# Ledger of designs, part 1: VHH binders against q9p7d3

Scores and structures below are computed, not measured.

Target 1, 295 residues: q9p7d3
Amino acid sequence: MSVITQAQEIPTVAANPDFNYEGDPIIIQLCDRDTVFELSRDQLLGLPESILMCLFPRGLLLDYEIQECQLTQRPLIFQTADFDPSLLQYILNYFQMAENRTANDEIALSPPPPSFPGKCGIILLKEDIEFFILPPISPTTNIAIEVSPNDLLKLKQRVAQRLLQQKKIFDCLHLENSTSEGSAEKNLVRMLCYSGFHEDDEWKRRIQEPHRACITSVTLTNLDFSADQGPVSDPEYFPVYHKLLLFWQKPARKCWWDSSTSITYNGIEFATWVRRVWTLELAVLGANTYETAAV
Below, numbering starts at 1 at the first letter of every chain, in headers, positions and changes, except where a header shows other numbers; antibody chains are not in Kabat numbers.
F, E and O stand for the ipSAE by ESMFold2-Fast, ESMFold2 and OpenDDE, each averaged over both directions (binder to target, target to binder). V2 = 0.75 x the mean of E and O + 0.25 x the DockQ between their complexes.
[cut] stands for letters that were removed.

## First folded at step 1 (VHH)

Design a01 (framework vhh_7aqx_2)
Fold by ESMFold2-Fast, scan of step 1:
Structure a01 (fold): chain B 295 residues (1-295), chain A 123 residues (1-123)
Amino acid sequence: as target 1 above (295 residues)
Amino acid sequence: QVQLQESGGGLVQAGGSLRLSCTTSGRTFSSYAFSWFRQAPGEEREFVGAISWSGGSTDYADSVKGRFTISRDNAKNTFYLQMNSLKTEDTAVYYCAADLGWYSYDESEYDYWGQGTQVTVSS
């Protein structure tokens, strides 16, 4: 499947700016590859945090940047991380329409790009990492070596740095240790790849705490969920996202402990236990609705 | 939705052969991947073999490779485990399992199971 490649063949269109009564809107230009998107501050801030994290992996202090640009008389132009412009256009248009919707309005969504027929969704894959440092047992006292708070902080920093070196999403599954196509790990990768991820995809953002990291990846998927789909008793027509959701409901597939990491500090080897939790979030886009009270 | 029923188990002498069958009810047999698991007394269930939904790939546990063969017959809505050169350590309750589209080594990945059939191999 090449859903992302096909989306890139579609012409791009800039987002429309909004104007409000409270004064001139602050207009921002987002540069995504060779495409420039023009949107208001409020439109940008109205996007899900997951999308914002993928567009700005290192974070964006938006109000600070706006103030600095205005004080230095620079245009409000921000470079995004590498993201599919056709996908970004679709997302921006969808959330703009949702923002302006009222309960009594007919919702008309722009036709999805030809490469994303029917209903589209956004998949957010997030990894929450917690790590614990295990001090070695002293051979003299036969109890755990006491570590000063300052040394413990340095150990935590070293563990976080090592975890950041794992860039590819699927490296943590150690697929090289599973030779069978029927392994749980390979099935997980297969399901995610059917949904729009690639085996070589990298985590887009990392947030570090003293003993915690959070990293995310996002893709657009074609849900192919039509109103014409009969009962789910016919598995030949079972949509991939239904299969993915059923797979994801199994706790063992998304939560595990990794004890393979160790670090050496001041000549002493410290073992670590890393708790890894993957979270999958699906947002459904592209529904046409009509005024039912009039019917 | 699918229901599975095993048959063909029994008592056999070491070096002998048995063929287990798993018959499915419901539609769309061709959309399912099928697996065999076994459980010896006091042990957890272990993977034995699997066949993909297309029949284009098969997989086996190292302990049974070269001796066991899994196959499917879409016309009969049945899949099979041909067991040759049986050993006393093959004694177990054998379970068939199904999943839509793919198979797994992990028993917890399967929602559809048969009730099990006893295979006893005597020396």
Scores: ipSAE 0.000, ipTM 0.183, lowest interface PAE 16.6, mean pLDDT 67

Design a02 (framework vhh_7aqx_2)
Fold by ESMFold2-Fast, scan of step 1:
Structure a02 (fold): chain B 295 residues (1-295), chain A 125 residues (1-125)
Amino acid sequence: as target 1 above (295 residues)
Amino acid sequence: QVQLQESGGGLVQAGGSLRLSCTTSGFTFSSYAFSWFRQAPGEEREFVGAISGSGGSTDYADSVKGRFTISRDNAKNTFYLQMNSLKTEDTAVYYCAAEPFYGLDWTSPEDYDYWGQGTQVTVSS
């Protein structure tokens, strides 16, 4: 039976190693990128759930995949969803440093250690997009125009492509339409930026289904702000930081509908309603990870 | 100790208007964002509208857009829901809620730390 069926089901502490391929590294390849990473089973299973959800959105059947590789005589190479190679390297470096208490390997060109002292968190911002195509009303019959299955498929593909052309994570909030600096949307952006996101951050996409897409972005943040910085006079930063700490075990979500948007296909305009759901998840990096990794 | 108390509910005929008030105590009013939720008989609590801490931004459920207006009065530590063109489907217990800033899901009751006791609004045909 599979050890892991969903990314959320991957244990924080590594499972006992399989009899098969116990000493061989697992190679992960980030989507269509040339970038590959070599991980031990313990390193892979020790990654935060937020990262595992990004890498394996459909879950990972680890024992099954290892057995399949042995049976087919292929190396342990697993393709992931798209992910930022620099961020993944930073996270892997953090766990490697936590595991290696006695090694004095300061000469190797490795990515820098986490810049945030104390407890760190990984924040996953995920957007689920669901869209509905509304057939236009015929001016002659006053009845909705019927669309063939092939034309509907092409329309769905064009809508998905158009939605994914909005690369920046905050573009969907239409901040340019708000003149108030204290707007709810601007407050949300400020909270996320204080937590490690940047205004220029871009979505990392998954392969689209005909009428939906899942887009993710992740970052690292400092979860011990008050202990780290001492008494802070910035009330905007501190309340935002404190609120995020309360979500480490539960996702926060923003759900809204975009107004109908026209898309033209073969000279006909189709209205599209877009439902957007933002999910924020927090995974804590700290003493438990360090103590589990260190022998 | 944060406390919120609704007032202004009652019976009104369809097409009529009603204004709900929520008076608050126990915190710095200007630092909080406020929302209204409602719960129809046998249903879950649903989002109605919200106003930011600065008062510069508002958000509404699609079913009430153009009919309801949320506002705040920092001098009185009170915020309001002006309900116009009321429909029978607007019948519900209305709750006010507060948080120190807008959360990621201000449409979810779970994201609010402070709640009032609720006030009944009944719209007759």
Scores: ipSAE 0.000, ipTM 0.137, lowest interface PAE 17.1, mean pLDDT 64

Design a03 (framework vhh_7aqx_2; at its last look DockQ between E and O 0.01; V2 from the best seeds 0.00; counts 0 for: pae E 7.7 > 2, placed apart)
Fold by ESMFold2-Fast, scan of step 1:
Structure a03 (fold): chain B 295 residues (1-295), chain A 125 residues (1-125)
Amino acid sequence: as target 1 above (295 residues)
Amino acid sequence: QVQLQESGGGLVQAGGSLRLSCTTSGFTFSDYAFSWFRQAPGEEREFVGAISWSGGSTDYADSVKGRFTISRDNAKNTFYLQMNSLKTEDTAVYYCAASYWELPDYSTPEEYDYWGQGTQVTVSS
């Protein structure tokens, strides 16, 4: 199916009160950076699910980290995936300001970084790729072509490396091969582009799992609520914008099989079947009408 | 720095033999597929032969099939083109090329990651 399916709500991070570290700071360190953030347990667990997914792609089990820190007497430090420090700081500042706001006060945030004018929203696009290599059946023996385990591993690494080199987000949708203006794929790209993505945008992170034939890709963009006025020449701008807002209620996903990739081994073409899962999550900061829109 | 360097070119009589070598540096040799291309004056660069990264598959242009043999030596980071029964039509500058991918069609120059600078082969009547 070529449509976005609304996914089940993302589970809340599990926590056991017996391991509660009230009053002790939690330190998170951004991967490949010396940047660290100090926050409370409530601040960490109160982050939007889209941010938690981006920071902790493997998931977050707070109770196990607390146990480890108690046993080793080390400070509680979480290693995260790479993330924009300015965006994370803006998010943390927003929640701190909201926590201290009374009903008769206006939120007086410092101007957001130049990339986040006015009201800020975040759109997370995550891609999970799982791929399978299918040896062809020999016409003479009627048995699958034999591949040594070592060569099969190298073939899987080559397929993964080829997929990792495809940096552009929308290349996997094969838009240039579609003649249908109303295709689900074209509508998805149009919706995301009206929301802040560009057609030439690249995945912010792509990584192959060391022990699996799979790749995880993540990217995020700032949602510009001041873009109430799209190009007046585009009659569908307003409807696709409203459609995007519906995804704030639940994460949306699309799953499909991509068989367009093949790999050659000893002069023989092997089919590569790629299962792609796109998950869209929206987190909105600021406006009262959108503050309760959870993903 | 990645580099491919051809050697073994020269002048040879028709019916003779010549062996070209391509020595590589700056990458893991065993991860790459290798090919030879040639270019005669006033003509486009044409495919000659290829060998897969595993060494288990070779491909040749019809004009050289049965006369030329491509081989690789992973221990020496070098691959070769053995040219037998040379013809005057084989006169060209010969280039070596490397691809990280095992290509379904080795005859497309744009698919290759790295190229040598070329070595002249002249076959006299």
Scores: ipSAE 0.012, ipTM 0.435, lowest interface PAE 8.2, mean pLDDT 71
Fold by ESMFold2, look of step 2:
Formats: structure tokens, sequence, C-alpha cells
Structure a03 (fold): chain B 295 residues (1-295), chain A 125 residues (1-125)
């Protein structure tokens, strides 16, 4: 019998669960483009799996590398794959602030329920955009309108500027009152709003990749257990944090095309095609030290 | 500091010709669309004509079409209005305006990012 839907997954950054280090704290240097980040072993292992996959797409045998650097008396330095340093800085700062609150054992105003496997949850929502401008076909010549390479570059810059200015997270889903209540998009927005998002939230970071028709956006939000105010009269209501736990260390991805943006060139409207990829992941702080997320 | 400066205004006889210039500084000239507006005493600013940032599209108000020509010179960072067959009704203060975007409707003054100080054109009978 073939078990097609069952897969074994290895964490992007592998670590020895029995590793016991006596000595000065281990400091790791990550080189990302022109920026060097310093962090501890625990800080690196605590990053969301989706971010670790961006930084180390071929994986990292962390404790092996630590041991080799200690034996050779060399600094522990890793080159990351191409990832915007301002986004990495935002993510690192967010997790450091959350770890500081957890280490101080501050009592949350809305503490997690006993069934939650940690002290707090952090929701990562990320959007990756790649966009394209398509010159229309002339009805008289049946040939695409000619655009010089320099003008095409300027059009791409303008489309990027417009996409960057569309800061509201959920606007790209184009939900309206007439949209079915059972639609996948409405259900996604409702789940996130019961998790601490607001319908009018803006991306915390939204940037264009240099010299590319690509935009990356990231928002980190604390899981708000008090925001889940589902219908009181529905005894079958299932609190949303249970659904989010499915994504603990197992990011979900959604990919689609959007053609709602256009641009005018010499009085002619050019269509713009936008490929969007959303990544959703839950991080849990103060959890048991198991490396694989529980459902 | 962004600046738009009109020049070339003055007094001219009806039927004559005049060329206005709009010299710019403080931004990349080739990235902007430009327009001319005019304002007669007691009236609101009236659209005269516009040219796209690429230079491949022009638009004119009906009242000036066939008599006025808009052009741009990216080497000199200058935007021009050639006015021929002038009429006394063309008497106004002429303003240049700049927009980073190619506008779907150039006749709306609120859509422009920058404005010049204006230059007086007076057409005598």
Amino acid sequence: as target 1 above (295 residues)
Amino acid sequence: QVQLQESGGGLVQAGGSLRLSCTTSGFTFSDYAFSWFRQAPGEEREFVGAISWSGGSTDYADSVKGRFTISRDNAKNTFYLQMNSLKTEDTAVYYCAASYWELPDYSTPEEYDYWGQGTQVTVSS
C-alpha cells in the first residue's frame, strides 16, 4: 500500500537535543547581503520554520558546525541565502521582545488556555509578490504595443510604487458584502481577525527587492486569545487557535494571481499581473523543548 | 527644492504667436507628465493641454486644439507651449504643472504634484 499523503519532514536547522555545552555562550554571526546579525543558538532555533527555509534553503547542521568551529578555534559564521536584511531585523527584534516578556514571567491580561502548549503565540503572515506588465495587442496590427526597454523599466517602477502603497493586508482579496460567507477568502480573514488581526490592518513591513519586480511584506502579531469572540449561541464553535496549531513549525502557503492593478502608458491601459504567495505560520514561545511541533 | 518657472509671457497682437517655456529643477524631468493651465480674471484655472511623461501622447482643450502645440525637451529640462493664431480670449495667466503619474484625466488641477508661479499672456485686439 502506498501512503502518498504521509511525509517525514526534517527541520531546516538540525540541532542535537542532547547537546550540553559548558562555557561561554555561543554567538552565531549571520551574513545576509551587506549586514551581519549576531544571535545565540536558541535565538536561531526559535525563528519560524518559514524564515529558516528562506535563510538556509539547503538546511543547516547547526550543532555539527558549532563543534567544528570550536575544535578549529574559528568564529561561527554562516552565509544566508538572499533575504532582505530589514525584514530579518524586524523579525529578530520582534522575537527578542517577546522572549524578554516571557523570561520576565509577566502575567498576560489574556493568558493562554491550558490546552495551549506554551506561554504565548506569534502569528507570522508573509506576502511575496512577483509582478508583470503586459502591453496590449493592437487591434489593427495584431501586434503588441511597442515599449522601449527604458520605458518598460519606468513602468515597472511605477507599478511597484503603487503596490507598495497598497498597505492594507486584506485589500488584495477583494472581499465585498456580496462575497459568499462560505468563501475560502472570507474564512481566512475571519480566522485571522479572531486571532488578533483587524480587518483594516496594514503590513508592518513592505519592501521592494532591489532591481527586481518583487515585493515582500511581513507582519508579526501576538496571538490574542481574547479576540476569539465567536458566536456564544453556537455550541459547535471551534476556537481558532486550535487551527493555528496545525501551522506550528509547519507553514501554510497560498498562491494566486491578481490582475486588479493597471497602468496607463501613452493613453493606453496596460494590464498588470501579480503573483502572490502568502505564508502563514504560528510560533510558540515557552513551549516544551521538542523540535517538532505538536498539532 | 522642486521648482517650476514659466517664461515667455507678454503682450502680443491678435493673430500673433508666442512660445511659453517651463523650466524645472529638483526632480527627474523625464519621469513627469506636464500640463499647461490658464486663469483669466474671476475664473477658475482652465486646462490647456498636457504631454505624457514618455512624450508619446498629448491632449488639448477643445478651445486651443489646432492652434497650440505642446512639446518637451528632456535635454534642457524644459516643457513648451507654442501658441499660434492667438485670440483676445487667450488672455490669462498661464501655469505649468507636473505629475509623476500619467493621468486618466489631465483637466483636474487637484491631481498635479507641482505648480509654477504663472506668466501673464495678454492678447490685444
Scores: ipSAE 0.037, ipTM 0.546, lowest interface PAE 7.7, mean pLDDT 82
Fold by OpenDDE, look of step 2:
Parts: sequence; C-alpha cells; structure tokens
Structure a03 (fold): chain B 295 residues (1-295), chain A 125 residues (1-125)
Amino acid sequence: as target 1 above (295 residues)
Amino acid sequence: QVQLQESGGGLVQAGGSLRLSCTTSGFTFSDYAFSWFRQAPGEEREFVGAISWSGGSTDYADSVKGRFTISRDNAKNTFYLQMNSLKTEDTAVYYCAASYWELPDYSTPEEYDYWGQGTQVTVSS
C-alpha cells in the first residue's frame, strides 16, 4: 500500500534566515503566464504558502538562486507554474496595502496574535472548483445520451457561468441543513467570522481557468478578532483563535462534492458534479518560520 | 448528534493482531479525514495514523509504520485501524478522531473536530 501524505509540511520556497543581503534590495521578476511581476525577496517569502505552492510546485531554493544570479550577473527571473495573474495581482496588492497600513500604524490588531506581537495577520481563503457534467441515460436504451463536443463545450460554459455568479462564500456549505449548532460547517463559519469574515461575504476574485472546467476564487481579509467576538462566554472563541494560528504557513484543505447543480440544455437535464477544495491559511506580515520559536 | 464510537479493543498477545473500528454518525462521513490516537497511562495522547478525505492517502507515526493500516468504508460510515505485530508498548486507550479539514499535520489533536470515547487495547507479553 502506497503511503502518501497529501498534506506535507514541506517548504515550497526555501530560504536561509541568516542570509544577509548587502546593498540594494534584490528585485525578483516572476513570470506568470504572460505577466511579469516584480517582488522583493521579502515580498515573495511573505506570500502564503499555499500560493507559493501554486507558483512553485517543485519548490524554489530562493537564496541559492539569488546567489547564482549574482555570481553570473543574470537577472533574477523565475518562471512560475500556471496561475491566474489577476489572482496574483490581487494578492500582491492586498499584501502591499496591508504592509503600508502597518507601517503607518493604521492597523491595530486587537488582540494581536500572541506569537506575533505588533504584526498583521491576513487570512487567505481559496476555493478551487472542478465540475463535471454527466450525460443523461436514455430510458429506452439505458445508454448515456451522446453529446457532441460542441454541445459539451457549451454546457461547460453554462455551468461555469453559473458558478461564476455564485459569489457568496458560505452559500455552498448549506448551513441550513446542519443538524446541530456544533456542526463542523457551522464551526468553520463561526471561526472565519470571528476572524474577520462576514456571513454574507463574497469572493473578491472568482475566475474561470483557461480551457479547464475549473473555477478558482480567492478572498483575503485582515485578521481581526475584535470585529465579531461574539459573547465572551462563547466556549469556541479561544479554541477557534488557537486553531486559526495553527494554519500559519500551514494551509489546511477541505474537499467535498456538491451535486446540487443541474443544467438544462435543449430540453435535456444534465447532472453536474462539483468538487470543491477550500484552502485556508494564515499569513503574518513580516513574520516567517525562522523568526518565531512559538510556532 | 455527532457520534464516534470505537470498537474492537481488547487483550491480545504480543505478535498478535487486532482490528479497531470507529463508527460515526451525525455528519457526512465522506467529507471528513479520520485519525487514530492513543494514550498510554501516564503518557500524553499520541498520533497513530490518519486517512484523508478521499482515502487516497494515509499517514502513520513512525512507531507503527509498517504494522498498522488505516482504511475507511464510506458505505458503512466506519473507518478502521488494523494493527499487526502488536507490541507491549502498543498498550493504550485508542481514540478515533474526525477532521473537517485535510490537515497539514495530522498529529495535532487540537485541529480535530470530533473525538470518540476510546477503546482499551492491551498487549501482553
């Protein structure tokens, strides 16, 4: 039996914490599809691990590459894996804004993360949807109805459009079907809401992947337990807080299937299966795994 | 109401085998990752192994790797811990746990959402 751990704590971008750069800040160029992004070393390392994993699925020895480039006098250009540039831009902009706010003392974290006093926390929530269209079975032949490639493409596009219109983050959890207040889904929503989300929040970015039956969505929020702490007597408050901290540079994933979507095309109803993958991660501005012994 | 119930524990001789079951109710079984933990007297609860949502991946503590196997049966809302080549040091109360998330580190008890009551496993010399 092949023992494979899907969730491994393997740093995607490896850096030496003791690496000292002398001189001007090193500028890194990321080539992401047809877009080039410029980042500093710190900016790149400050990205959520889950995003780094998407950008560099094979990993990156950042300091080694920097050193090599310096020795060879070549520009620091890294090719990323396939990732939507608009999503990356959104993430980079958000982090930049957060950094600026922190630098200007405009953001007061209350309470600040115990392990990161004076630092700003950002929560990343990402959704990856893969959807499948099932052909109906003919009642007469008991064989799947043949769908032309062209029609299939149209069907996929229609499904994608529907998914793109679903903007509310929490709608897919079907909280109304939860049997108890202590359900995992409700606890998840509670955790996120305590952390800075709102029940009616929408995905800040939601895009269809090119030439794929996939939808990728991302939303970022500042960690803020003061916004919606609920009653102080809430037994889930502290546990939720600590649980979220466990997701610092350790993204958690949730996978589930959703079969609630169907589409009708030319009078025929098609069942659609949707696989949803959520990624949740806490990022802390100005902090990395080398700076804190507490985590 | 969410329930996790362990069964299959008991007394076994060293070198023997035992199969634990964890039967669940009150939540969508197929959407959860599952783990086994154990706690010996006077010791802290320790991670034994985990199985992912899809069942496509498993993780085991080094102490049980190669001897223990975790599997799941979605149709029965049950997952299992097959324990082979049991040792006296395997004596403990075994707990099953459920996680809504696929965890980066399954060995962290605080990340789990639901727990069983535990079942005693005693391995005699």
Scores: ipSAE 0.039, ipTM 0.422, lowest interface PAE 3.8, mean pLDDT 83
ESMFold2 (binder alone), look of step 2: mean pLDDT 81; pTM 0.816

Design a04 (framework vhh_7aqx_2)
Fold by ESMFold2-Fast, scan of step 1:
Structure a04 (fold): chain B 295 residues (1-295), chain A 122 residues (1-122)
Amino acid sequence: as target 1 above (295 residues)
Amino acid sequence: QVQLQESGGGLVQAGGSLRLSCTTSGRTFSDYAFSWFRQAPGEEREFVGAISWSGGSTDYADSVKGRFTISRDNAKNTFYLQMNSLKTEDTAVYYCAADTYFPLTEDEYDYWGQGTQVTVSS
């Protein structure tokens, strides 16, 4: 019964207030899993490049993805390739712990390193294993011994179990077989130990990919720039990060094959070939907005 | 900087024992990895043994494994090579070496001693 009256103009809403594309965390959803991770922009971009390439094999242009979500009025949920949630959580926790340690060092009035003032370094070592079971050629029939798909799966599981039992990082280098201090294997171990690893360190996370003859192993350590102080009077002192960069740039040290393992099937020895790829990545924290977020 | 000086060299009979010492000058002894090298007459210098910064890791040439032991004493700024069951083939000038970085080859060590003669008679 009331007269229709035009009220004061309602302002135009430029964006949906349920989605704050500038302040909301980015949610990543691991392929076909219920598991999601909430990350700041700095946390996502601060992940090691090797991990980012695993999560986003087609690449990640963060600003473009955020803009697409904004234009389509969707939440900031990014679908990733398949990845182990426990491994990702370990990586994220380690970065958080390293950032907190840097803040604590500042409270203790420890002077920052002259080459990296207000910064903390993290070293990530990743190992990718692919393994292959090679049936021998029968001397009687002169053809490869046939294995049922079910038995082959069981053999692969047994090989994976043996590889997973090699807990120490450097066990696969067989250092006992080298007598030279200048050997490639010993130089690799020395470079990593100088950087913060210990010779008896174990892989922090080791996972087998489902239904594949693949194992991914990861370990992380802090690069202590304050511990890498050479003699103050030495003009030719090279900080450890220079040695790390030289090592990181030498791909010939990063991939090798191992055939030392065999398995028995119905009384017959099957050779196992293992391909190992080591990726070393250095991440420097305390740059830009990320250092401020450590409050 | 660090200066290295070897001591304990001399003449010993085959089957005998000898301990070499390498004394350093400087406040950063615990920051250095240490190695022993030797050079026999007319031969190239060869690696003998090494000890890491922490002292937790040691490495030896196959020719001396089980016979030689490397150790360090941070309180005395000294590291040692204990040589047991000496052979005539162990006759050489022994050098101690130190590096603040990890050398990739023997020629990349930052600091070297002057050498000490070890002679093993039959």
Scores: ipSAE 0.000, ipTM 0.123, lowest interface PAE 17.8, mean pLDDT 68

Design a05 (framework vhh_7aqx_2)
Fold by ESMFold2-Fast, scan of step 1:
Structure a05 (fold): chain B 295 residues (1-295), chain A 123 residues (1-123)
Amino acid sequence: as target 1 above (295 residues)
Amino acid sequence: QVQLQESGGGLVQAGGSLRLSCTTSGFTFSSYAFSWFRQAPGEEREFVGAISWSGGSTDYADSVKGRFTISRDNAKNTFYLQMNSLKTEDTAVYYCAAGPDWYYLSEDAYDYWGQGTQVTVSS
């Protein structure tokens, strides 16, 4: 039915308005596996909601935790859920750079229209792959082929490598197999391409964990306001960014199965079933205080 | 007016150490992530190491892990590559780079590049 499903929202972060921050910048240390990241409170809260859900799946009462740590004179260091540090670094760097460029008035793209609630937008597209290797049934014994643990690990590594070779973002939608110009998949690609993507774009950051049979891929792009320049006088016309604000300001998800990949190992062909989950989110940066009253 | 300038390259014996510096101007240093790349004659440019905008995270190519250390000094608008236990295979022109997108496997992720500095490691 639907191309994209809205992801579950994280719990609202509780703030204590009576807490005195002493006027100093609050620096938070996030421990992600064995890597420590330093963020301001505003930088952490400015991350896409989908990413905060990955880092804190049970939610985080950030202002309460800050107050508690300061009252007990403990360092502001928080343990995240299991999330790849290199991927988190890519996301943090991208958002920090965009915020700094906006603050310094170093905007390279066309300025946003007055109806946009901030100074710039960032579109996050994240893909989570989980793959399943199906051992073939022997034509001689009519029983599934037994795979040793070492061979299974090698198979997982080869499948991960094969999936990583598919670098283009939109290839997994198999648009060439659609006979309709109005397909949901083609409409999604067209909307994303109007917003800042190009049809031949490749994933910007990919992380593989073959022992867990999973791959996470992320691309971040600046929202392009120069596209979709319809006439202002058309009452039926809504710019693509307006649709993103209405429908995808909250994380949206698309989940499907892709069985097109197979791998040959020791002369035997193994079928691979791939579950793909796309998360799409629009983050708004540089919003004024009156437009950001609801955190 | 944006400039990145490498220094500290030269000739060194195998097993020795060398420290490269990249001095920057024309942009807000604290807002950028920094990387080192190298290129041997006839080869493509390859990633060596990277440091985040905050300085809290570093990443290295497998061939240099444990031997090279990247660092930054925001007060001096300079970042460094400390190279220890140098091998003849480390001989290359070393380039410093700055950019917002930390997709370190892609040169396209970097907005600004230096001119390069030669490092030669003799047997």
Scores: ipSAE 0.000, ipTM 0.114, lowest interface PAE 19.6, mean pLDDT 75

Design a06 (framework vhh_7aqx_2)
Fold by ESMFold2-Fast, scan of step 1:
Structure a06 (fold): chain B 295 residues (1-295), chain A 125 residues (1-125)
Amino acid sequence: as target 1 above (295 residues)
Amino acid sequence: QVQLQESGGGLVQAGGSLRLSCTTSGFTFDDYAFSWFRQAPGEEREFVGAISWNSGSIDYADSVKGRFTISRDNAKNTFYLQMNSLKTEDTAVYYCAADFSGYYLPTDSYEYDYWGQGTQVTVSS
């Protein structure tokens, strides 16, 4: 390189120097990694509850640790559960960008409603996929078809790659197979689209963990406060954000088994069982409580 | 021990034809999907074409579609790339690859476990 720079370690994909802007840094260190994230108390506490539960499955004693670190005048360092550094970096960057937006920006959010003064609303959608491959029973021998461990690993890799090719968020709901216009799946998609998603949106981040036969997907969007108009135009209709507060005051979860995927081995179709868990969460930057909408 | 070996490469004039062969050993040929990749000097490895275990699915890169044909012969444990209407831009080292055949055809090189040593194809103007 022709450019001379001070000798600083190249930041890992998870490093972000802008996250410690308030001067009392908290360091997040991922389990069994050298990857660290520096952030403020407000940034840490502003993260979605679903993400905090993943990082701190045993809970977080923040006040106790702060008091102890203030005595020693050292930064707070928290050991977390294992988490993908790139995925955490994506989440932290998105929240940082949202916090720095103003009403005068070209891409700025609609003005916040009175219940969220000076704050930005964010909707997080997270998907956890676990998949399993079942060998069929031979009709002639009445025993399961044997697959070597290496071939089974290859089959699992094939299934994972197939699932990763499903880029659109809502394809897994199989809306084309719904028996009515008012199905639960179609209502969920409609509500999310009113809130800021588009029907053709793709997952923003997807990470495969081949050793556990699992995939984690995540997407985020700014809550669209202007979308409080719906197909119900009567004067009794609740604005979308009030509807979200009524139904999604805490992370909402949907879990199902998807058997629409199969794989062929030696001319035989193997059933693939996919366990999908969707977590939907409304996060408001700097707010830690929500009010139920008045009727 | 698994082995893949390419043959049929060489020098040919633009507009000419070549047929590449890949002979395999050490695994059950009928269970595997096969592909051809190529790599020009200084470039990364590029997908050319693939064929599924039962020949029911065949895929080609847009740059070779209509000019190249991939086929397999399970009785001979061999698969082929018939290259017609060759262009100077087709000059590269051609690699054959094999991976356990699943529901779809892989197009990324990292998806294949077994590779040949490569054979040079040079197309003159």
Scores: ipSAE 0.000, ipTM 0.106, lowest interface PAE 18.5, mean pLDDT 70

Design a07 (framework vhh_7aqx_2)
Fold by ESMFold2-Fast, scan of step 1:
Structure a07 (fold): chain B 295 residues (1-295), chain A 125 residues (1-125)
Amino acid sequence: as target 1 above (295 residues)
Amino acid sequence: QVQLQESGGGLVQAGGSLRLSCTTSGFTFSSYAFSWFRQAPGEEREFVGAISGSGGSTDYADSVKGRFTISRDNAKNTFYLQMNSLKTEDTAVYYCAAKEWGLYDYLEESAYDYWGQGTQVTVSS
C-alpha cells in the first residue's frame, strides 16, 4: 500500500526517543508550510534528481544525516525549500504506481531498455515559466507608461491565463513556424514521442502564482520500449535514444525566450517576454540512480 | 442601425481553405475590437479568434492556432477569418462579434456589444 502520508502537524513518532533510525520513515517538511510527507528511504532516494535538487538546493547527504541523527538522538525530520505539495504528491504517486506495476510483472510484456534489464524507466518533463510584462513607451514623454500595483496584478493574472490556455505540452515550441521537418524542435518532439509522449499530450499538473509571474507544469510518462509499437525495431531509433539516455542520467535543461504573447489592458497593448525552462530526466526504478552519499 | 453580417461560408473539402468576412455598419469601426465564435451541431458556442481595436494583437483558440488567421480592414469596415487546413471538426455556424475598445474578457460571450446572425461552414471528408 501507499506509505505516503500528508499531515498538518509533525507526527508524534518524531518525538519518540525509541525512534528506529533503520526502519522508521523519513519526514520531510516543506518550507513555510505545515505540510509534511512521510517517505521510506527508498522513496526519497528514488525521487528524480531534479526534484531532489529543488527540495534540497544545498544538497542532502542522506547517510551522513541519518548517522548524525542517530548519534544526537534526533528524529529524521528534514526541512526542504518551498515546493508545491500537490505537485510533489503527483510525482510520488506516479512513482509508487509504476513501482507496484513493475513488482507485479505487469510491464513484463513491454521489455525494458537494453541498458536497464528488469527495470522500468520514467521520464519527467518539467516546465518553469517566468514572464515579464513590458509597458509601452509614451511617444510624447519617451517614458514608460506607469501601471498601478493593482493594475499590474490584474495584468499578470491575464497573462498567466493566456499561458495556461496552451494546454498541450508542445504548443510552446511554435512548430507551425518551422518549415523543415528536420528542425531541432521537431527532432526533440519526435524523440520524446518515441520515448512515451504523444504530440497531443497535455500537462498533468500545473501550478500558478500569477502575482509572481511564475507557472510550473509537470508531466510524467513510462519509458515505452515496446517492440509491438515499432520504434524499437527502427535502427535509427536506437543510436539517438541511447545517446539521449546518457545525457538524461542527469537532468538536462533547455531554456528559451518567447515574445509572441501580448495582452491589451485599458486599451493599451503590453508586450510580454516569457522565459521558459524545460527539465528532462530519466529515472530508473529499482536502481539507486543517485549515490547513497549524495543528493 | 448597427449590423454585423457574415459571408464566405459554404461547403469545402478537408484540407481546403475558406475566408469568412464580417461587414459592419452603424458604428465607428476603428473604435471596436472583433472576435469570431463558432457553434457545432449539438455543442456549446466556443471562441475561435480575436483581434484588438488597433489590430496589433490577435489571439486564437488552441484548436485553430496555426491554421486560422484573423485580420481587419478599417477602410472597408470589414474583418476576416482566413481558415486553412480545414478539418471535419471545424464544421459549425460561425459568428462575428464586436466590442467597443477597452478592458474586457474577450473569451466571455456576454462582453460583446454586437453579434452577427451566423454563417454555416461545412467541411466534408
Scores: ipSAE 0.000, ipTM 0.083, lowest interface PAE 23.8, mean pLDDT 73

